# Designs tried in a protein design chat: VHH binders against Stonin-2 (STON2). Part 1

No score or structure here was measured in a lab: all are predicted.

Target 1, 311 residues: Stonin-2 (STON2), of Homo sapiens (Human) (q8wxe9r568to878)
Amino acid sequence: EEEITVDVRDEFSGIVSKGDNQILQHHVLTRIHILSFLSGLAECRLGLNDILVKGNEIVLRQDIMPTTTTKWIKLHECRFHGCVDEDVFHNSRVILFNPLDACRFELMRFRTVFAEKTLPFTLRTATSVNGAEVEVQSWLRMSTGFSANRDPLTQVPCENVMIRYPVPSEWVKNFRRESVLGEKSLKAKVNRGASFGSTSVSGSEPVMRVTLGTAKYEHAFNSIVWRINRLPDKNSASGHPHCFFCHLELGSDREVPSRFANHVNVEFSMPTTSASKASVRSISVEDKTDVRKWVNYSAHYSYQVALGSIW
Unless a header shows other numbers, all headers, positions and changes below count from the first letter of the chain; antibody chains aren't numbered by Kabat.
F, E and O are the ipSAE of ESMFold2-Fast, ESMFold2 and OpenDDE, as the mean of both directions, binder to target and target to binder. V2 is 0.75 times the mean of E and O plus 0.25 times the DockQ between their complexes.
Where letters were taken out, [cut] stands.
The coordinates of atoms that the task and the answers printed are left out; those that the model quotes come from them. Centres of patches stay.

## First folded at step 11 (VHH; framework vhh_enristomig)

Design k1 (from z4 with I50F)
Fold by ESMFold2-Fast, scan of step 11:
Structure k1 (fold): chain B 311 residues (1-311), chain A 124 residues (1-124)
Amino acid sequence: as target 1 above (311 residues)
Amino acid sequence: EVQLLESGGGEVQPGGSLRLSCAASGFTFSDYYISWYRQAPGKQREWVSFISEGGDTNYAESVKGRFTISRDNAKNTLYLQMSSLRAEDTAVYYCARGGEDYVEWDTGSWFDYWGQGTLVTVKP
């Protein structure tokens, strides 16, 4: 029958330090999407935990969505779909709108400050260049400082994790399309004289190993891509890091760029979570009280981990 | 690959009528909602009308009763029938395909794809 769904979607982007993934720069963009099935022309009012209306909004609203948090946030650079009465928002901070019926659309977007001190996991990467030999190793650990990781009963997974290592064009000649190297990367052990070092295989093709997920060269990203379906896994609880290893043997040391890739790209989603801590405090439809109301939260993270930075 | 092309604009007298068309290609037209927007000189872009995949319609208050949106899925074409045109309807009219993914915030786009626009001028 009468129904409205509010999707609060956060996008985290930023740059973090090489060793401890300290947040150096960040942006959080929140997009609010509406999908409604409402009879007639329905004037809707949306209330967020907007710091500029705290107290008054809560005190006067009888239709407030139940939530355990009273955190109030500052909304920066608000922009609205044409169905929103922007004058009402600027005068009273009320999001007043007439929704597009039966279609999902973006009602508004705004920027906030990231609500956490740390990201859900850290990625430490070491690179070594010795003549024509290049080695890369990454260690991934779940962060105990991230709020969603503190209680196993309320822990939310990081899904579809992609860690991309940009590959210089000079190195691409060592890769085959269709990533035959993906099969090599599934081998759990590197048995090259009990050291981190190993030799290339298949005529200078890289040796790749991962302890979780898969890794292969994907030319769509011009990168070696380490993919993990879901974190944490059973081994995360034991404190062991998840590892990626890659060894390249170039034709000569003249093929090694004067500078390495300066970053590794990390991307993943966290369903049912918020990076902004933006929350829906109320939803109302004029002259209707029996409206089914749904609020969903999701966060997508996309950031760079520095490789050559000194801090 | 995805393209939207508006047509049918022109000069018209106050109280006149025009029919705008938007030809879509590069996607399954019947699976998407499509909207009309307009931008008058010196003003921000404003929403005019939308039509859902199922044919449900909605209109901005300023055009209700005067404009009619419709779609022809067999021709991959969206229409906007405009009647009782006023000087304030003078604008470039755009069609836009709705979707869940939007262009980066700094580009100012509300939808995945926009057409080139067609100019409507209501002469005083």
Scores: ipSAE 0.000, ipTM 0.116, lowest interface PAE 20.5, mean pLDDT 74

Design k10 (from z4 with Y102F)
Fold by ESMFold2-Fast, scan of step 11:
Structure k10 (fold): chain B 311 residues (1-311), chain A 124 residues (1-124)
Amino acid sequence: as target 1 above (311 residues)
Amino acid sequence: EVQLLESGGGEVQPGGSLRLSCAASGFTFSDYYISWYRQAPGKQREWVSIISEGGDTNYAESVKGRFTISRDNAKNTLYLQMSSLRAEDTAVYYCARGGEDFVEWDTGSWFDYWGQGTLVTVKP
C-alpha cells in the first residue's frame, strides 16, 4: 500500500481589458500538496520542469512521471514547508523532503507566468442608462487563441463558471422579494435564439435572461450572478455568443448612481489543466521502487473584466 | 524607461574568449531572471543561458562548459564569459527580461524587454 499523491493547483488572478479581454495584469500562484501513505521514514524527491535543471536531469526510469508539457518554466518566490531541505534546493534545485504521513499538506508554492496569451473565453459587457431604466448585456465567446480550445478531442472544460455583476446596496431591497409562485422568481428563463434588448417591466423587479445557465441576485456576493455549469456547450463551436441580459426599472432617476460599476468578476475552474504549465517530471522515494505515484492538476481562474461604454 | 544595453562583442579567432556585458536600467534588476539569447544570420533566435534572482544558472547544451553567465546586482549588470569560441558561435547576442509573472506594484503588469544586441564574429 505504498502510495504518494502530488496535487498541483494553479490560481490565476488578474485584470483584463474591455472588448477582447487583453491581459493587463496577472498573477499565477502554484501550490503543490502531498498526501502519502508510506511505511517508515520515507525520503522523497520531486522533480519539476524547472528551467534551471533543463538538460541536467538525472532520473531513474521508475521515477519518471508522464509528461504533460514540453515547456520549461521559471519558478519565482519559492516557499517551502518545513519538511523540505531548502539548502539542497538552493544548491542543486532538488526538492528533497520527508512527507507527513497520512496528512494532506502544502509542500511548496511558487509564482509563474501565465502560459497562454489569451484566457479560455472573452466576455464583452455593455451597460446603458435611460432615465430610471438600466440595462446590462454581456456576450461570451470561447477563445480560439487558448491552446486547449483548438482541438475538440483534447478540449478541457471551464467548470462552475460564475460571472458577477456588482449591484449598489440601494437596489438590494428590490431583489429580496420572496417568490410565492415559481413563475415570479428572479431566475432568468433559458430561451435559445431569443433576441435580447429592452424589455417591458413593471416596478423595480429585474428582468434577467440568459441563453445558457442561470442568473439571479445572490446576497453572498452583493451581485447578480450568471452561472454556467460547463463551457463550451453545443453552440460554442458554431460561434454563437452566450448572452446575459438584465433590465432594471428603478423607482426614480435618483436611484441610478452617477458612476455605475466599472467591472465584472469572472471565476471558473479547469480540471486536469495547468495555467502555469508546471509539470511533475519525477517522483522518487528512497529505497522503495514499489510505490504507487499519482499526479493531479487543476487550475482556478478569478479575474476582473472592464465594463463596456454606458453610452 | 526600461533599457537593456549589450556590449563587449567583436571579432575573435577560433578558440578565443570574449566577455559580454548587459547594462540594465529602469527596473529592479535583482528581482528578475535574465537570459542571454543569440541569433545567427538567417537562423532563428536561440536561447543561450539564464540566471535566476538567486544566481542559479542554466545553459543550452551547445555552450555548456564553455560559457559562464553571472550578474552583479550592485551594478545592475549581466555578464556572459565566453571561451573556446567556435565558428558556430557567430551571432548577435541579446540579453532579455521576459515572460515574468511578477506583478509590478505601481502598474500591476508584467513586461517583456530585449536589448539591441552585440555582434560576435568568430573567424573560421
Scores: ipSAE 0.370, ipTM 0.722, lowest interface PAE 3.0, mean pLDDT 80

Design k11 (from z4 with D101E)
Fold by ESMFold2-Fast, scan of step 11:
Structure k11 (fold): chain B 311 residues (1-311), chain A 124 residues (1-124)
Amino acid sequence: as target 1 above (311 residues)
Amino acid sequence: EVQLLESGGGEVQPGGSLRLSCAASGFTFSDYYISWYRQAPGKQREWVSIISEGGDTNYAESVKGRFTISRDNAKNTLYLQMSSLRAEDTAVYYCARGGEEYVEWDTGSWFDYWGQGTLVTVKP
């Protein structure tokens, strides 16, 4: 059985503004991985929607892959595995290679520009500091420009969403229940009208509430982590934001301004999507016409959202 | 801030040659793909040519083999060498950075930057 699989993986990283999450700084790194099971010495050619070959493609019908976009993209800082003939690429923009047999490897990587104007959702976060007490509240809304007007059951999801609020490991020692009772996931409904001061704690134990998913301190990230398995959920269309609320008691107000982060970290994945609009237009295998060809797309997002801080 | 300034246009006879220049300022010229576009009276802007940071090029089919795009990063200048000019090449030629509705990876802004253009007239 002759077969080749091409995985196009985008990694978005950046910094977005408070409130409307306008992209202030970003880059997208695209990695192309190959896994092939091909007999003999198999010379392969990969065609991308590279703007430098627009209008010049000569591809056999059997080698054409399904179109995922009408856009042609600019490839920056291309780097190749040693199996790629770079002289061919520099002369003709053709990606010519002899793949490693039966092992997944990175064929190439390059940088691109994010293809959308907006991210899949916006996260607004507000903080309030009163002496040794800190309150953090976040509101998450699905963006109209990215996934608007789609059936939630057929819509491409944001999966394994992690929103991380950095908290120094020393502050975890003030979480009496975690040191005594062990780690416990928190899940609760938050009033959409809730504000700072609507909850209070008299002891040293934090109050954490979410309307979707779970929240707890995770030592591996030195952060309180709000986890949501999938967005949008069935309640995203209701117009109510998904909320996170946390009330922390700190040991000293002198330490708050130096240790509390002025940003939150957002991380998630989107299967079958591309952040770069990079698209495989063709795959050919020399002297072989009956080859199973697969192309998979995925995008991973990791970015910082500004916090509103009084200090 | 970002500025593109085209020059080198003028009147030529069919079969003649012209060299257009585009002087760039306000950004790191060497980090960008830069394009030439043209617009004839009463028509939409048409893409003509593009060049990458590394000097790789592409051309519209109508100008392939007749036009050559090049860049001088030390002078922050883009060139278009035009030969075998035809009456249908008569247009205002524009230098452009962008042309896509994306946030730029270094600025976070969605802007297409265009020069003011330079007129090329091929007399019948």
Scores: ipSAE 0.475, ipTM 0.775, lowest interface PAE 2.2, mean pLDDT 79

Design k13 (from z4 with V103T)
Fold by ESMFold2-Fast, scan of step 11:
Structure k13 (fold): chain B 311 residues (1-311), chain A 124 residues (1-124)
Amino acid sequence: as target 1 above (311 residues)
Amino acid sequence: EVQLLESGGGEVQPGGSLRLSCAASGFTFSDYYISWYRQAPGKQREWVSIISEGGDTNYAESVKGRFTISRDNAKNTLYLQMSSLRAEDTAVYYCARGGEDYTEWDTGSWFDYWGQGTLVTVKP
């Protein structure tokens, strides 16, 4: 059958402040991908909530797409696939294109700004160095703005949450130089911390502990990685923060850098949401009326949380 | 320091014309969308017009065909040419660099920088 799918994908990047996670620097990149199965020659038109088109739209009723936003947005630095008639866009703001058949491709991309004042959660991190001992503690709290939805059935989750704590390069080099005792000892300490989990009861200090998800050293990122499959969870409703704790002992204080890390990296996805509030208002296909039209939204977040100086 | 300064307001007769100016300083003017807003006595602020960094424009339905927004990037200046003025156009007119360049005022967005405004009075 005839059909066209439009995927609107937002990528949030930025730097947020220590403690309250105030957005210090950000940008949102929106990518629009098309996948179509259309017979013959198919000239398509895409309408966005472009502020430069507000009030000037001429759209047939059959081409109007459902939207969850009343906002009109500013599109910056638009770039188009070769199938788009850029002259038409620059003259009329109409996105006119002939799609590739049965091939998923990026129709266009543009920059916008983040539609909210706050991110879905805040991460506060404290780092302490005493001689050859390093401690890192983090507290994660859901933001009130993103947790204000009182209907559990409509709450959109943060998925595949990944919080990365960079391990100094000196530790990695020491692993390779001391293949027997030094390398094995450092690996054992990191792995034992991950194995304890949040329910472990012990009189000794665990290397790593989390109250939700898992944490371990991951070589691919040269970082200790705290992973949470989905937020919020049942314990988020109680108001308690989700916690990460790590205690590492190095061979000497000369192995502890003057700086542990300047930032903690946070990454996650939110399905069926938009960071930009970019919305597809209309889809038309010339000389075709029985076309199935689909629009999907997703947002991916990747940002740095400032740590400040080690103390 | 970012600054926007409006000028060109005054009293006119119905059907008359005025040209408003907004002088910008403290930022790269050519990189931003810039808008005109107005606020009539006893009413909420409303969006009037917007111009993109590339010169593309849009207008509120109430002023379409009567007002023309333009920019001079060499002079860091925004203009609003108003013609066929009506009593209902009486308002304080503001120049705005749309807060983080997100959305227009009537959608509930905030702005990082506003001018002080210039009064336009159309006598009945």
Scores: ipSAE 0.405, ipTM 0.747, lowest interface PAE 2.8, mean pLDDT 78

Design k14 (from z4 with V103Y)
Fold by ESMFold2-Fast, scan of step 11:
Structure k14 (fold): chain B 311 residues (1-311), chain A 124 residues (1-124)
Amino acid sequence: as target 1 above (311 residues)
Amino acid sequence: EVQLLESGGGEVQPGGSLRLSCAASGFTFSDYYISWYRQAPGKQREWVSIISEGGDTNYAESVKGRFTISRDNAKNTLYLQMSSLRAEDTAVYYCARGGEDYYEWDTGSWFDYWGQGTLVTVKP
């Protein structure tokens, strides 16, 4: 007992451009969660790399936490749990609170800006229509700082990567079949290293191919979902793109809507990293010096890649 | 377009006081942190003070206790009240909104916004 864990969790959301994935709009929301096992009524103080205390910070040696950045950040739209003394924060920028014992809760949240200029990878997508046939192809490339000269086994990974391609409701019949046995979504065969552009389709069943991970229609998202467990891939030292290919044959040219795909959704997590560069500088517990203190960081990314209209 | 315009500079005797103003336009002033910087002849530009959306402030050690930053969101104006001025406070003072606070969506670039500056001269 006598321990406190601080989890700093960043959520990046935004819109990036077609091709180069330039950040067009973004928001970074930081949530700080506390889980403590402390005896008695413990008054705690949390210190962040808040630009409003830069140069004026006074911290006891035992309260100093390992730093993850030299950056000082601007905290926007701070919102606090009821256990935080907000008057103390507005007067001194000190986050003073009495934590809930043995219960994980959100102490506070605030908005910041993304600390980098580029995302970990880029996704380029092309669509083509020939009569009643529709093809979609994507190329995923790791960004410069995440490629070539780094060991993929020691890099901080992008985990549980999910790339979602929304499908028009009228096309769902080509992916999902209902039966008296309650059959779920149709699964496409995954074939790593497949040749693209030479695919043939029998009937209206779609053909989906990926060079890494898996792809299938998932009704919960009304989308074709390309899933990759980890990037960079352990064997992808060549810098070649990871590819997704989908071929559909519709019953008529009139089944192709004039506008069906204007964006692709990308979602993934990065452990032990921060999108905001928010950092815990100090943790103190009043009248307790032998307290075990832990700080964990993680970032979750969820954004749209603009595709433009196929027309 | 974002514009910042400083005023209120001038000559003052050591120990004197001046109030600088920065008129802001082209953005929602109340949503941003705004800073004062200064640059003395032959020196690098240095940060002086910053104020948050909510009015919380911070100061460089060299001016703490002598300068007071404030904002009037109804007038879209930032102020710097300077007292107990010293010869080493002689500089061009700039109002700034940092690029990290604003992304220019049409060009895909991060933008810094700075005023033209106002000169403060403390005569020995």
Scores: ipSAE 0.508, ipTM 0.786, lowest interface PAE 2.0, mean pLDDT 80

Design k15 (from z4 with V103L)
Fold by ESMFold2-Fast, scan of step 11:
Structure k15 (fold): chain B 311 residues (1-311), chain A 124 residues (1-124)
Amino acid sequence: as target 1 above (311 residues)
Amino acid sequence: EVQLLESGGGEVQPGGSLRLSCAASGFTFSDYYISWYRQAPGKQREWVSIISEGGDTNYAESVKGRFTISRDNAKNTLYLQMSSLRAEDTAVYYCARGGEDYLEWDTGSWFDYWGQGTLVTVKP
């Protein structure tokens, strides 16, 4: 069968300010993967919304793909698989390639700038330390400034949201020693009662509570991890913040390190969206007109939110 | 601080040529797309040409074949070679770096930077 699938995957990374989550540093890496089942020697051409071809593209009607944006973008630091004729790209901006047979591979990657001024949601975090007590509170609110959030009927979800609160290495060492002497001490202080859709309260410490999702300590990340399957939550009141609360009581002031984590890590995916606004405008296969063409978009976000105190 | 400084403007007769320069400082010039814009008296600013960090170019339809944009990354300088000048090319020419062009680790990535401009007058 004659078919080609183009996957456009964006990775957003950066650092945002405490409180209002202003983007302080960012970049977007776009990777384009190809999977094709084409007979014979198949020479393919891929057309993107490259600002350098705006007004100069020549595309046959049969090769035009549905438009996902009116924006034209700047491609930085393009890198290509060996099957791409890079000289053709540098001379004409045409992405000309002979795909690998029945093998998913990365055709190219490039860097661009985030197409939005705000992220899909904001996370405000307050941390207080009083003697041997540590309290962490976070408030999560969907951002109306993010374009995909403006129309409820077409809103795209943030999926597999993971918010990680790093636990200092000194605490992990102390907890491990306690665990050797008594397994229950680590679970009671860090992972008590956390599970899907549950609360982590009962008057016992640590007190860990979330209004949506689950939270627990995960050794793989050396962090307390707040997990939410999908945002926005369709069952919650619009505009209401989702909250995370954690209260830890350490054995002594000496267990509190002088260097606490400076950032909270946020990670999630958005299907059928693009952080770069990169769009496939055309796909052509030389000497073939009956090719089935598919384009999929996805964006993955991974960034740091600065920690602060409101006390 | 990011600075762009244009030079090379002046008076020419129709059919003449001029070479504009833009000296850049305060950022890693070689990492950015840089553009030329122009603004004629009483009109809005219009895009003229763009060049990528790799030297690839594009032009407004009104200047294609007559203007050539180029860059010298060693000198942090952008050029616009103008030929076959017409009365309608009379404008203040600006060098610009868009904020949305900045790559990772830029705390000012959303700011646009413009030069002071250089006047080009095509007179009979």
Scores: ipSAE 0.436, ipTM 0.761, lowest interface PAE 2.5, mean pLDDT 80

Design k16 (from z4 with E104T)
Fold by ESMFold2-Fast, scan of step 11:
Structure k16 (fold): chain B 311 residues (1-311), chain A 124 residues (1-124)
Amino acid sequence: as target 1 above (311 residues)
Amino acid sequence: EVQLLESGGGEVQPGGSLRLSCAASGFTFSDYYISWYRQAPGKQREWVSIISEGGDTNYAESVKGRFTISRDNAKNTLYLQMSSLRAEDTAVYYCARGGEDYVTWDTGSWFDYWGQGTLVTVKP
């Protein structure tokens, strides 16, 4: 009966360079959601690894929560739900609130910074246009800098990876027959690092190949979407890049805009991890000692990678 | 690029007061947490105080209630008002801009930039 769950979610957004995916611009937004089932009007206190509270914590033993970091972080631009007493926070850094019963809501959000210097993987993309023919190829490699800091036995995966290649509206008609590509694309799997050629002529249907996952046009995104369920995989360990290749034959060169997408969109999630190192240090509920407390962490990444040619 | 310049140090008697200043340039001052550190003769640097971009503060236990950190974003200046000074407060005081990374309290190893310091001497 008496329980409270705190979900800490980091959202990384930004723009990275075309070759080595250097972070050019980024923003990490941390959101904390509460879901509680507490009897009566319950006053709660939440403690974070807020550098402004280090050394000044007054926490009962029963209120201490497990943490995976010893770091103290800077919280920027804190914004609170109406149930939080903001005056208490500004005077003491205590997050004091009366939660909505049985309703998942966002307690607060704040800006932090990305704790690593590199992203989990790099994506290099090259495009080629010749008359009415368009080719796009991407190479995905796991980042050694990121991987070096992970215990192989406890490595946190990148899940539900989506790499989206925006398609000009003029090209949509060429993809209208691609409704069942998921099952068929598995048969077209090839293990080649770089290919800007067509090995066979197959009518006007776009030729798409991936060495891992699936690729198809998805109208909801107005994009070709390369999906990978989990990284790294066995091929990542071998050092070979994961590849995406698309060859499209348009009806005429008039269907190729002078410019199409400037960036490729990359999106994925990492469970049980934090991009910011934000951590819940304590949870207390006034006049209640036998409250079940859970804290969950997740990070979601969404960023743009510049399009470009290989050297 | 980034510059931090401390001033306001000097000699005072026990129980006296001083106000230190740190003039910042080369970055958007209002976007950063800024800290004061000090280094006594023959000792390692120790953290003294920190202030957020929004004005929230924290202090080392040894100075709590005696020192007040503040900022003036319009002047790109950080202050440390010191009162009830003791012999053990004798040190070179440094202004430090932390990077955007998470921070530890030891030595300021996670801070990007330090000033040159200003000497405070508490004499009998």
Scores: ipSAE 0.172, ipTM 0.594, lowest interface PAE 4.5, mean pLDDT 78

Design k17 (from z4 with W105Y)
Fold by ESMFold2-Fast, scan of step 11:
Formats: sequence, C-alpha cells, structure tokens
Structure k17 (fold): chain B 311 residues (1-311), chain A 124 residues (1-124)
Amino acid sequence: as target 1 above (311 residues)
Amino acid sequence: EVQLLESGGGEVQPGGSLRLSCAASGFTFSDYYISWYRQAPGKQREWVSIISEGGDTNYAESVKGRFTISRDNAKNTLYLQMSSLRAEDTAVYYCARGGEDYVEYDTGSWFDYWGQGTLVTVKP
C-alpha cells in the first residue's frame, strides 16, 4: 500500500498587552513532518503557497491537494532535513526529497508571521493586593476579529486551553505547608451554575471560582491553572465573558507578598487550522500513480499576557 | 520610523529602458522581502516583482523577461531595471514592504509600508 502523510504544524509564541491583547512580540514557527509507506526509493515533490512561485507553478491535477487559503506567504529561515535537495530548492523553490520509510520525521521548518490581527480570544486580568490578601480576576472573550470565529458554521475550536497564573516563590512554601496539613485557600471547585458575581454571596470558604472549566494549584507549573477543554462553548454566544476569580489569604508569617507575576501564560491548540496560512498545494511521487495522500494542519499557541503598566 | 523612497521615474520612448531605485530606512532592510507594485491611471494597484532576503525573485507574467529586480543590502536600496518598455507599463511605481496578497514577516506593525511612488510614462 502506497501512502504519504504531511503534517503542517504552526507554533505561535509571543507576548500580548493587558486588556485588548494587542500583539507586542511574536514568532510563528512552521514544522512539516512526513510519514510515508512507499515502496522503493521514492522521489517526492512538495509544493507550498510560497510567494516566490506564485503564478509560475505547474501542478498536475492528480497532484493537487485541498487548500486552506488563497494567500501566498513569505518563507523565512528555511531549514531542511538531509533528505531534501537544497540546490533544487534554491534554484526553483521546489521541495524535492526521498523520505525515510515508515518513520515520522521533520522534513523542514521555517519562520512565518501570524496571519491574523487578533488572537482567537482575549484575556483581561485585574489584580489587587491588600496586605496579605491577593485577588485575581480574569475575563475571557472570544474575538470576533479572528477569521475562524466569523462564521459559527465553520468555526474551529480552541482545545485544551490552559491559563496559568504563576505563584511567587515566597508564597509556594506557605501553600505547600498548608496542602500537606489541611485545607488551604487555594482550593478550588467547579460550579458551572454559579456566576462570578455570586462569589461574595456564597460566603468566604471558596477561594477560587470559574464559570467554565476547572481551576486549581498545580505544582508541576508552580501556578494556579485554569483549564477549559474547548472554546467556544454554548454560553459564549450569550456575550458574557467566561470568568476566573481567585482570593488568596496568606498567613501572618514573616513572609509578606512581594509582588504578583508580571504575566499570565496562555496555551491551547487549534486543529485543522494554520496560524501562518501555510498551505500544501501539491504532493507528487515520481513514477507512482496509486499513492494515497493526506495533509493535516494544526496550530499550537503559547503566549504571555502582560500584567504590568503600559505607557 | 520606516520609510521607503522611490526615484528614477520619468518619460521614456517605447522600447526604452529605465532604472528605478528605492531607498529604505528605519528597519533592517536585509531581513525583509521587498516588492515593486504599480498603479496605472484608473486601475487597481498591481504587483510587479518581489525579492527575498536571500535574493530569490518572482515576477508578474506581464513583465517577466523585461524587468529585473535586485537589491543592495549594503546601501539599503532596492532596484527595478526595466527594459523593452511598452505603453502599458505607464504607471506610478511603488516600493513596498508587504502587500495585499502577502503575509508580513515583521508584526511590530500590521501595516504594509509603501513609498510615495515614482511616475513612469511610456509615450509613442
């Protein structure tokens, strides 16, 4: 059986502003992995929506792959696996290679830019410190400016959303001590029926509340972690933000809160999407006509939301 | 501040040649793809040519074989050598970092940066 699978994975990293999440710094790295089951030493050709071949490409009908965009992109800092003929690429922009059999490997990587003006959602965070008491509040809204959010019928989810609030090192000792000996103020329980505004009404015992997902301290990250399996959810259509609330009451120990973290970390994945708009236009295998061809797209986002003053 | 300044335009006879220049400042010129576009009277702006940071090039079909794009990174200058000019090449020529159909490398601004243009007139 002859088969080749091309995985296009975009990795977005960066720093965004407090409030409206304006992109202050970012990098998009695109990695292309190949997994093939081809008899013999097959010569393969891969075609991307590379601006340097726009209008000059010749693609036979049988080589055409479904495209995810009409855009042509600039490929920067291309790096190739040893199986790629780099001279062919530098002369014609053709990605020509003999793949490793039955082994998933990275064919190439390159840098691009984020193809959107906004991220899929915004996270606004407010912090207040009063002596040994710290409150953190976050509001999450889906961005209507993100292209995949414009049409609910074709909307792509943000999956495994993780929002991490770093706990200062001087507070970690107090939390560890209390988590061993008894109940601590960082304890959180999901209450999907509760609104953020109901926190004061429910009394002083609950420390953390979220309107969607779960929140708890996770030692592996030294952070309070707000986890949401999928966005948007059914309540996103109501126009109200998804909320996180945390109240930390540190003891009367010698240690005093010095500061909250300067950033909140956000991480999630989007299947079947591209952050770069990189698209596989064609795949061919020399002297083979009955080859099954697959292309998968995914984007992983990992960025910091600033909490400091912006001048 | 990012600036692109075109020069070298003028009036030329059909079949003639002309060399356009674009002086760049306010960014690391050598790190960017740079393009030439043109806009003829009463028409939409159209792409003419592009050059990568490494010197790889592409051209619109209408100018292929007649125009040559090049760059001098030491001088932060982009060039467009035009030959075999035709009446249809009459347009204002713009130097651009970015463009409607392209994804920019630098996201410090979400804008394309354009020069003011230089007029090329081909008269019979």
Scores: ipSAE 0.483, ipTM 0.783, lowest interface PAE 2.2, mean pLDDT 79

